# VH-VL binders against Pseudouridylate synthase PUS7L (pus7l): the designs that were tried, part 20

Target 1, 228 residues: Pseudouridylate synthase PUS7L (pus7l), of Danio rerio (Zebrafish) (Brachydanio rerio) (q1l8i0r370to597)
Amino acid sequence: GFVNYYGPQRFGSGSCVQADQVGLALLKENMEASVKLFFTPEDDDDLQNKAKRHFLHTGNAKESLVLMPAYKARERLMLRALHRYGSGQEGCTRGWLSLPHSMRVFYLHSYCSRVWNQAAKYRLQKLGFKPVQGDLVWAEPVKGLKDATEELSAPQIHVVTSDEEKNEVFSLDQVILPMPGNSVKYPENLLGQWYQDRLAQDGLESCRFRVTPLKLNVPGCYRPLLAK
Short names: E, the ipSAE of ESMFold2; O, the ipSAE of OpenDDE; V2, 0.75 times the mean of E and O plus 0.25 times the DockQ between their complexes.

## First folded at step 14 (VH-VL; framework fv_socazolimab)

Design q6 (from m4 with light chain G31D; at its last look DockQ between E and O 0.70; V2 from the best seeds 0.00; counts 0 for: pae E 3.0 > 2)
Fold by ESMFold2, look of step 14:
Structure q6 (fold): chain C 228 residues (1-228), chain A 120 residues (1-120), chain B 109 residues (1-109)
Amino acid sequence: as target 1 above (228 residues)
Amino acid sequence: EVQLVESGAEVKKPGSSVKVSCKASGGTFSDYAISWVRQAPGQGLEWMGYIIPIYGTAYYAQKFQGRVTITADESTSTAYMELSSLRSEDTAVYYCARGDYWTDYYFDYWGQGTTVTVSS
Amino acid sequence: QSALTQPASVSGSLGQSVTISCTGTSSDVGDYDYVSWYQQHPGKAPNLMIYDVSNRPGVSNRFSGSKSGNTASLTISGLQAEDEADYYCSSYTSSDTLVFGGGTKLTVL
């Protein structure tokens, strides 16, 4: 097993440098900043990057659309909305809505994935290579009951106790870490405090993990610390 | 070498539910949206919704909101679609499908289809 | 009724060209460029031929796509016997939905 980091493609290699920063702007509902970050050029002098630089320097969506290559469909749709509705919050919001839902959520998850990677590194450096009190693992489901409610079969989170740490009940490959969101439980140890501090550093201490104008909700999820 | 393999045919009574599985192989399961599309006999294709397994969040077509549940199990690389309160109109072939990274609107890989028949 | 209108059938001779249309509203087709085309042989799953109006996913250049206003088109040139199948268009709409056409049966004479 090795650490189950999210890979570089999650952060927008290619046409979207720093996708996690776009996600952060969206979580803060700063639509104008999110669009400017979406158009961040690479250090190339090709057609798409010329069009991105033109938009960032001039604010002229129509001229930038003329320069944007045809294969950059998402960038072109964003520019079309900005031209039609303006470059303020409303125009930027309509620009995001012109992208398919899955592509809008990509940026939010990119930010959360970056936080997860940093959490995994911090956890190993500060809490070591064994499960400790406050770590999260999947709980055992109840089997074979006739009178069970047969609820949604959703798995439950178990918090490692001090006795379970002492008795080495779990192994490190059972430890899971949350991706930030509105429906996850955080570890009950130094890592949990780290999550709070890390989100507060970006101004997200009271974040709902929702972007209602874009019809987006980020419940979060759990990811094993170690890849199998 | 991407492959989607669905569970076998089902015969169900009205008012019951069905759960179809879709096992993915030949790629990273969690990074791709898994979509569900059905096709009633002699009719066209109908989109039901999708899930991105890494986040476990499903998104549903309005017609199916409240009747469909889409889930994923990363440990087995398997997605599931459960349709409840079945009616005869739900008789169809149910496909799982996926596209490129994070794509929910075009699909270059399809399961073989699962026939669900609803009869009394 | 399907949100996207396709002709029920089209036919063409070996070696000729045919065009299949897919028409919807501005919100279903015209506003965006998220149109795809699928080929489906009897008893088989659909096979993607075109996405984003005109992009080929590694299929023959005999298949080409275009869009004008609210109508997308699939053109198949140099018809071959194996092109005989059902063809479906799809579009991602401005209402965050994916809609399909009713299908077109292509007969190769």
Scores: ipSAE 0.404, ipTM 0.702, lowest interface PAE 3.0, mean pLDDT 86
Fold by OpenDDE, look of step 14:
Structure q6 (fold): chain C 228 residues (1-228), chain A 120 residues (1-120), chain B 109 residues (1-109)
Amino acid sequence: as target 1 above (228 residues)
Amino acid sequence: EVQLVESGAEVKKPGSSVKVSCKASGGTFSDYAISWVRQAPGQGLEWMGYIIPIYGTAYYAQKFQGRVTITADESTSTAYMELSSLRSEDTAVYYCARGDYWTDYYFDYWGQGTTVTVSS
Amino acid sequence: QSALTQPASVSGSLGQSVTISCTGTSSDVGDYDYVSWYQQHPGKAPNLMIYDVSNRPGVSNRFSGSKSGNTASLTISGLQAEDEADYYCSSYTSSDTLVFGGGTKLTVL
């Protein structure tokens, strides 16, 4: 199989290229930085990028709004808010709140997915192509409990044991990695340590993956290391 | 072309639960928000919530908070909506609708709708 | 959350133009440019006609959207028989929810 990379960054679109950085800024509750990143221009000389450049250069939301094309609804809403509330921390917070929830949380997910992608790469490079002790896999539904109401109980996570590693009980395609969040378990091996170090590197060592001012919460999720 | 195909009609008793499925085809599934919108007979549209499958997290309208559960299975490109504690007022056509990964406020593709009838 | 206000019905003759209004509040239509319009024929799912107040997702140029204050408008020019349907507006709200209008039945005479 191939690595199951995901997230908006995989598309390579100019609008998403820095989405993870925006997400990181938001997680740090650096609203000003996040807004600046939001308006990162592409290399093109179209009207939207001119408007973005103007904003970054002058900080003038009003003038930038005039330049921003009508079809750029998100950018216009952001600029409108910045014009109204200012370009400081509070104004930028209001700017983000002028965007739909899905748009706001998108950036957080973008960051988390970036970390996941890096984790996947690290996992394969450092721990090899077989399940190892400390890896996470989905727990097999205990066959015997007939009566378990098909309630889609959130699949339980199992940590691969040393014995299971030795006996090759699992295959690599069963290995799952967590997307960072406040409700995930991390591997109990070098990869787990990597997650901690990686988040610490970004200043998120104590991050709760909640941005309260923006009403955002990222619980995280699990994704298979390999795509079928 | 993107298609959303929903499960068949349901008849339920008050107090019971219903789970409607929405299978997507003809495009990517994981990156797009799937919303659920219902329409009572002769009434307007009502947004219930949405999920982005790749992230597995759902968000709900306040009205349905605690009573609705939206899930997604990426392997089958299927979204689910479960509504519990059904009431007669829940009788409606339930639509799944797809939005962009950027948006959950407009929908360019819709399922055919699932009629859920709650009757004693 | 209160539904957006639409006229219950509008009518127009073939080839004429009609406008459907959608009135909200400052917490939805007024503050956001996240207004959408849907066309729904009997027994069918809604079709997206307009998003972000005025954008058309490949639909006929006979359909146009605008907004002023707390009121969004859908204008249908050159009315055709097939335009007879229910039309719904929607708007994002400050509560991070989506609200719909009550719908407008368009009759083509």
Scores: ipSAE 0.661, ipTM 0.857, lowest interface PAE 1.0, mean pLDDT 91
ESMFold2 (binder alone), look of step 14: mean pLDDT 90; pTM 0.915

## First folded at step 15 (VH-VL; framework fv_socazolimab)

Design r1 (from q1 with heavy chain D100P; at its last look DockQ between E and O 0.45; V2 from the best seeds 0.00; counts 0 for: pae E 2.8 > 2)
Fold by OpenDDE, look of step 15:
Structure r1 (fold): chain C 228 residues (1-228), chain A 120 residues (1-120), chain B 109 residues (1-109)
Amino acid sequence: as target 1 above (228 residues)
Amino acid sequence: EVQLVESGAEVKKPGSSVKVSCKASGYTFSDYAISWVRQAPGQGLEWMGYIIPIYGTAYYAQKFQGRVTITADESTSTAYMELSSLRSEDTAVYYCARGPYWTDYYFDYWGQGTTVTVSS
Amino acid sequence: QSALTQPASVSGSLGQSVTISCTGTSSDVGGYDYVSWYQQHPGKAPNLMIYDVSNRPGVSNRFSGSKSGNTASLTISGLQAEDEADYYCSSYTSSDTLVFGGGTKLTVL
């Protein structure tokens, strides 16, 4: 198998915008920083980038809006909101709220996906190519309970034990890693510690992965380390 | 070819629940979102919510909040919509629809629809 | 949320042009450029015709979209028999939801 990385499309397409950084700023509820990042210009000297540069340089949303091409719909919506409500914390919040929910949550997912990719890399580099104690795997449905009403019981997560490691009960393709969120379990080994440290480095040690002013929630999920 | 194939027609009693499935094919399931839209007989379209399968994140219209659950199984490329506490007003054709995972305001491919009839 | 306002029906002759209006408020059609149009034949699922007010996802160039104020418009030029269908507009709203119009029945004479 190969490492099941999130693809580059999860981090923004065709723009120099660092979607993961926008996501981080949003998770920190730093709305002004997030908006500045949102308007990160590319190296090109086209109208959209001129508009972005103008906004970053002057903070003048009105003038930037005039410069912004009509086909840049989301940027124009943001600038309109900023012009109306200002470029402070509140104005930036309203700017984000002028975009669809899915567009807002995209940035949060981008950040979380980035962390997952880094976690996967770390897992393989530091803990090797076999399941180890503390790794997470899907719990196998107990064969014997015939009558278990197909209630799609949420797949249970199992933590690999020392005995299971020794006996090689699991394979690496069964190992799953959490994407950060408010409803995930982390590995009980060096990788788990890595997650904690990584989030702390970004100032998210106490993050609930909710951005209430923007009606955003990231529960997280599990993804297999390897893809077939 | 992109296809969304929904489960068969359902007849339910008031107060019961219904779960409709939508199996996707012809594209990478994880690169798109799935929305659910219903249409009562002779009426217009009503958006219910969406899910981003790769992240497991679902979002619901306020009207259906607490009564609808949207899930997805990436392994089978299938999305599900469960609606509980069914009422006669819930009688409708339910559609699953594909959209970009970064947008929730348009849908480029639709399932054939599932007729759900709620009758005493 | 209230549906967007569309005429109940419109008619046109073969080869002519017809326009279907979709009227909302400043909180939906007027506030955003997230207007889409769908064509629905009887007993079939909707087909996406226009998104983002005027973009065509590979559909015939006979279909075009525009917006002015709180009103979006779908124009069908060179009307053909197969164009007879129900047409729905949609728009994103400030309440983080998608709303549809009531639909317009297009009859080709």
Scores: ipSAE 0.439, ipTM 0.790, lowest interface PAE 1.6, mean pLDDT 91
Fold by ESMFold2, look of step 15:
Structure r1 (fold): chain C 228 residues (1-228), chain A 120 residues (1-120), chain B 109 residues (1-109)
Amino acid sequence: as target 1 above (228 residues)
Amino acid sequence: EVQLVESGAEVKKPGSSVKVSCKASGYTFSDYAISWVRQAPGQGLEWMGYIIPIYGTAYYAQKFQGRVTITADESTSTAYMELSSLRSEDTAVYYCARGPYWTDYYFDYWGQGTTVTVSS
Amino acid sequence: QSALTQPASVSGSLGQSVTISCTGTSSDVGGYDYVSWYQQHPGKAPNLMIYDVSNRPGVSNRFSGSKSGNTASLTISGLQAEDEADYYCSSYTSSDTLVFGGGTKLTVL
């Protein structure tokens, strides 16, 4: 199996700003910064980048919309809303709300995916290639008869114990890592501490993983360390 | 060609659950939201929710929260919708649908539909 | 969720034009430009005809969409026998949901 990294599509393309940085600004509720990051131009001189530079220099969403190519649907939706509501904090908030939920939440997930990738790298470098105490695995089903195995109760998280590490009860392909969010459990080892420190580095030590002005909630999820 | 192929028709008793699969092909499965829409006999369309497969997170219409679970399996390019505590009113054709890149509000690709019949 | 109001049926003769209305509120059709139209033949999945109020996804230019205030419209010109179907509108809502109209049966005379 290979390490189950999130691929580059989750972070956008281009040389200047990736989608995860927009997500970070949103998690901090800095709406003006998020919109400026959203419009960060690449080093190309094509029409879309001219439109982005025009907006960043002038704040004139209508003129920038005239310049923005038709295929840049998300950029055009944002510019239409900014033209209507202005480009201050409230106007940027309304600009984001003019985009469908899936397009708004994409950026938050992009940030969390970056952290997951870094956690996977750290976990392998620091804790090695075997399950250790404090790692997370899926627990066995708690109850029910086997009428249909896939219909059992929702999976529970189990924390690997010292005895289970010693007796090699689990294998690395069973180890799961959390995508940051408000409803996940973090590993009970050095990796758990790493998550806390990593989020604190971005100013997210008390983050609720909610952006209430944008109706966004990021509960998190669990992703296997190794792809199958 | 983008294709969404759903599992076969099901007949269920009230109070049970059903799980419909939707196997995707012809595109990068993880990059696109999958939505679920149902249609009762002789009735219109009703949106149920969507999932973002790469993150495994789903978002639901309020009417279905607590009864529906939408999941995805990247390794098989398959989305699932499970509806529990079935009632006769849940008799419908269940569609999976996809729009362009992460779009959750219009759909140019639809599964063929899965007929779920709930009878006493 | 808000229901979008469509006429139950419309009819038109071959070669004529018909218009199907879709009325919502300021919280959906009136407040957003995320209106779509679907054609559905009996026993088949819906086919997308119009998205974002007026954009065609590679379908005939006989199909056109527009909106004014809280009402979106689908106009089908040059009616053909194959246009006989059910037509549904949909709109994004301020609750971050998608709602559909009740559907309109188009009969080609």
Scores: ipSAE 0.443, ipTM 0.743, lowest interface PAE 2.8, mean pLDDT 87
ESMFold2 (binder alone), look of step 15: mean pLDDT 92; pTM 0.936

Design r2 (from q1 with heavy chain G99E D100P; at its last look DockQ between E and O 0.62; V2 from the best seeds 0.00; counts 0 for: pae E 6.1 > 2)
Fold by ESMFold2, look of step 15:
Structure r2 (fold): chain C 228 residues (1-228), chain A 120 residues (1-120), chain B 109 residues (1-109)
Amino acid sequence: as target 1 above (228 residues)
Amino acid sequence: EVQLVESGAEVKKPGSSVKVSCKASGYTFSDYAISWVRQAPGQGLEWMGYIIPIYGTAYYAQKFQGRVTITADESTSTAYMELSSLRSEDTAVYYCAREPYWTDYYFDYWGQGTTVTVSS
Amino acid sequence: QSALTQPASVSGSLGQSVTISCTGTSSDVGGYDYVSWYQQHPGKAPNLMIYDVSNRPGVSNRFSGSKSGNTASLTISGLQAEDEADYYCSSYTSSDTLVFGGGTKLTVL
């Protein structure tokens, strides 16, 4: 096995792209910053990058829209909204809403995927190459209370106990790490504290992982530390 | 070459469920969304929902909310669509279709279609 | 959920041009540039012809797309016998869903 990092396609593939930073701005509901980051140009001197540079230099959405190639539908829709509603919070919000949900959520996932990659590095450096107390693994389906509720047969998270660590019940390829979100459990060890500190570093200690003005929700998920 | 191969035809009774599979090959499965679209005999196309396999997140058309479950298995590069409480109006060809990275809701590759017949 | 309105049928002679319309609302075709067109021959899966209103995915330049207001259009020039098929438009909607038009049967005379 090798470490199951999220690849470059989740962060934007150019040297100047900042998809995870767009996601951070969105999680903080700083729509103006998110739009400026969205328009980060590549170093190329083609028409779309000239239009992006013009927007970042001048703030003039109408002039930038005239320069933006017709096939750049996303950028043109954003600029159209900025022209009509201004480049402030409202105009930027309407610009994001003109893009499909999957495109909007991509940026939030990009930020959370970056945190996951950093968590994986930290986990291996600080907690070693065997499961430890507080690590997360998938549990067998749990049969719920039959009388009052539906059967709880879906996979659930099990926290590795000290006895299970001592007895080497699990292997490292069973360890899963959360991608940050509003519906995940964090490890109950140094890694859990690392997640808390890492999110606080970006000002997200109270983040609900929702951006209601954009109809966005990030429940999070779990990803195996090692690829099979 | 990108290919989407769906499971074989199904004949079902009203009130039962059907689960159609869609095996992808020729590309990185988790990098694209998979949509499900159906077509009743002699009728047009109807979008049912999609899944983003890397995040396990499925989104559904309102009409199918509560009756449809879309899932994906990265280890086999296979998406699934399960439709429950079948009615005769669910008789249709069910297609899976790939949506490019940053899903713009256009489908560049389609499965061959799975005929589901609901009859008593 | 909104339905996109297409004519039930259109016809044209070999070598001529035909235009198929797709009319929605400000909550779909008018509000977004995520309009696609699909060609479907009998017994086959649909094939993508146009995406993002006007982009071709490596198909003949005889197929072109455009949009004005709430109406998207597919124009097929230089009609050939093989163009006889059903054509569907689709659009993203403000409900974060996709909708299709009812379809248009193109008959080549």
Scores: ipSAE 0.115, ipTM 0.621, lowest interface PAE 6.1, mean pLDDT 85
Fold by OpenDDE, look of step 15:
Structure r2 (fold): chain C 228 residues (1-228), chain A 120 residues (1-120), chain B 109 residues (1-109)
Amino acid sequence: as target 1 above (228 residues)
Amino acid sequence: EVQLVESGAEVKKPGSSVKVSCKASGYTFSDYAISWVRQAPGQGLEWMGYIIPIYGTAYYAQKFQGRVTITADESTSTAYMELSSLRSEDTAVYYCAREPYWTDYYFDYWGQGTTVTVSS
Amino acid sequence: QSALTQPASVSGSLGQSVTISCTGTSSDVGGYDYVSWYQQHPGKAPNLMIYDVSNRPGVSNRFSGSKSGNTASLTISGLQAEDEADYYCSSYTSSDTLVFGGGTKLTVL
């Protein structure tokens, strides 16, 4: 099978847009940094990028708004908020709140997806192509619990044991990796440690994956390592 | 061609639950959000909530919080909306709609709608 | 959440222009550029006509959108028989909710 990477569309529409970096800034509640990253210009010399460059260079939201094309609604809303409320922490927060909830959460997901992709790479490079102790797999639905509305119960996660590794009970296509969030379990092996280290590297060792000022919550999810 | 195909009409009793499905085709299901919008007979449109299928993360309008559950199955490219504790006022056509949530805020493709009738 | 205010009905003759208004508040139409317009024929699902106040997703150039203050407007020029439908505006709100207008029935005379 192929590694089940999140696609590049999750990391921004433009080659220069670092949606994952925006997401990281938001998770750190660094609103000013997030807004600057939001206005990262592309290499193109079109009006929108001129406006972005102007904003980054001058910090003048009003002037940048005049330059920003009318069809760039998201950027214009951000600039309007910054013009109204300032470009400080509060103003930037208001800027983000001027965007729909789904758009806001996109950036958080972008960061988390990036981490997942890196985790997948690490898993294969360091732990090989067989399930190993500490890997996560879906637990088989316990046959007989009648009342468990099968559909609504979050599938139980099983941690691969040493015996299961030895006996090759699982296949690699059964291995799942968590996308970081506040409601996920991490592998109990080198990969788990990697997640911890990776998040710590980004200053998220104590992150709750909630951005309260923006009413955002990222519980995380599990994704198969391999795509069928 | 992008298509959203919803499940058939439902007749339910008050207090029961209904689950409507929306099968997507003609695009990458995981890349778009799915919103649910309902329309009571002769009335306007009412937004209920959305899901981002690839993450399984749903967000609901406050009015429906605690009563609606939106889910998605990527393997079948199908979104679901379950509404519980049904009332006569829940009689409506329920629509699923695709949302390119990463760029803009609109619904560019809609399902055909599912009529849900709540009657004693 | 209160629906956006639309006229219940508008009418125009073939080839004429009509405008449908959508009035909200500073917490919705006036506060956000996420205003969309949908066309709905009887017994059919809505069709996206305008998004972000004035953008057309490949629809006829006869349809145009604008916004002033708390009021968004849909203008249909060169009215055709097929334009007869219900039209709904929508707006994002400060409560992180989408709200729709009450709808306008357009009759083509």
Scores: ipSAE 0.867, ipTM 0.932, lowest interface PAE 0.6, mean pLDDT 93
ESMFold2 (binder alone), look of step 15: mean pLDDT 91; pTM 0.931

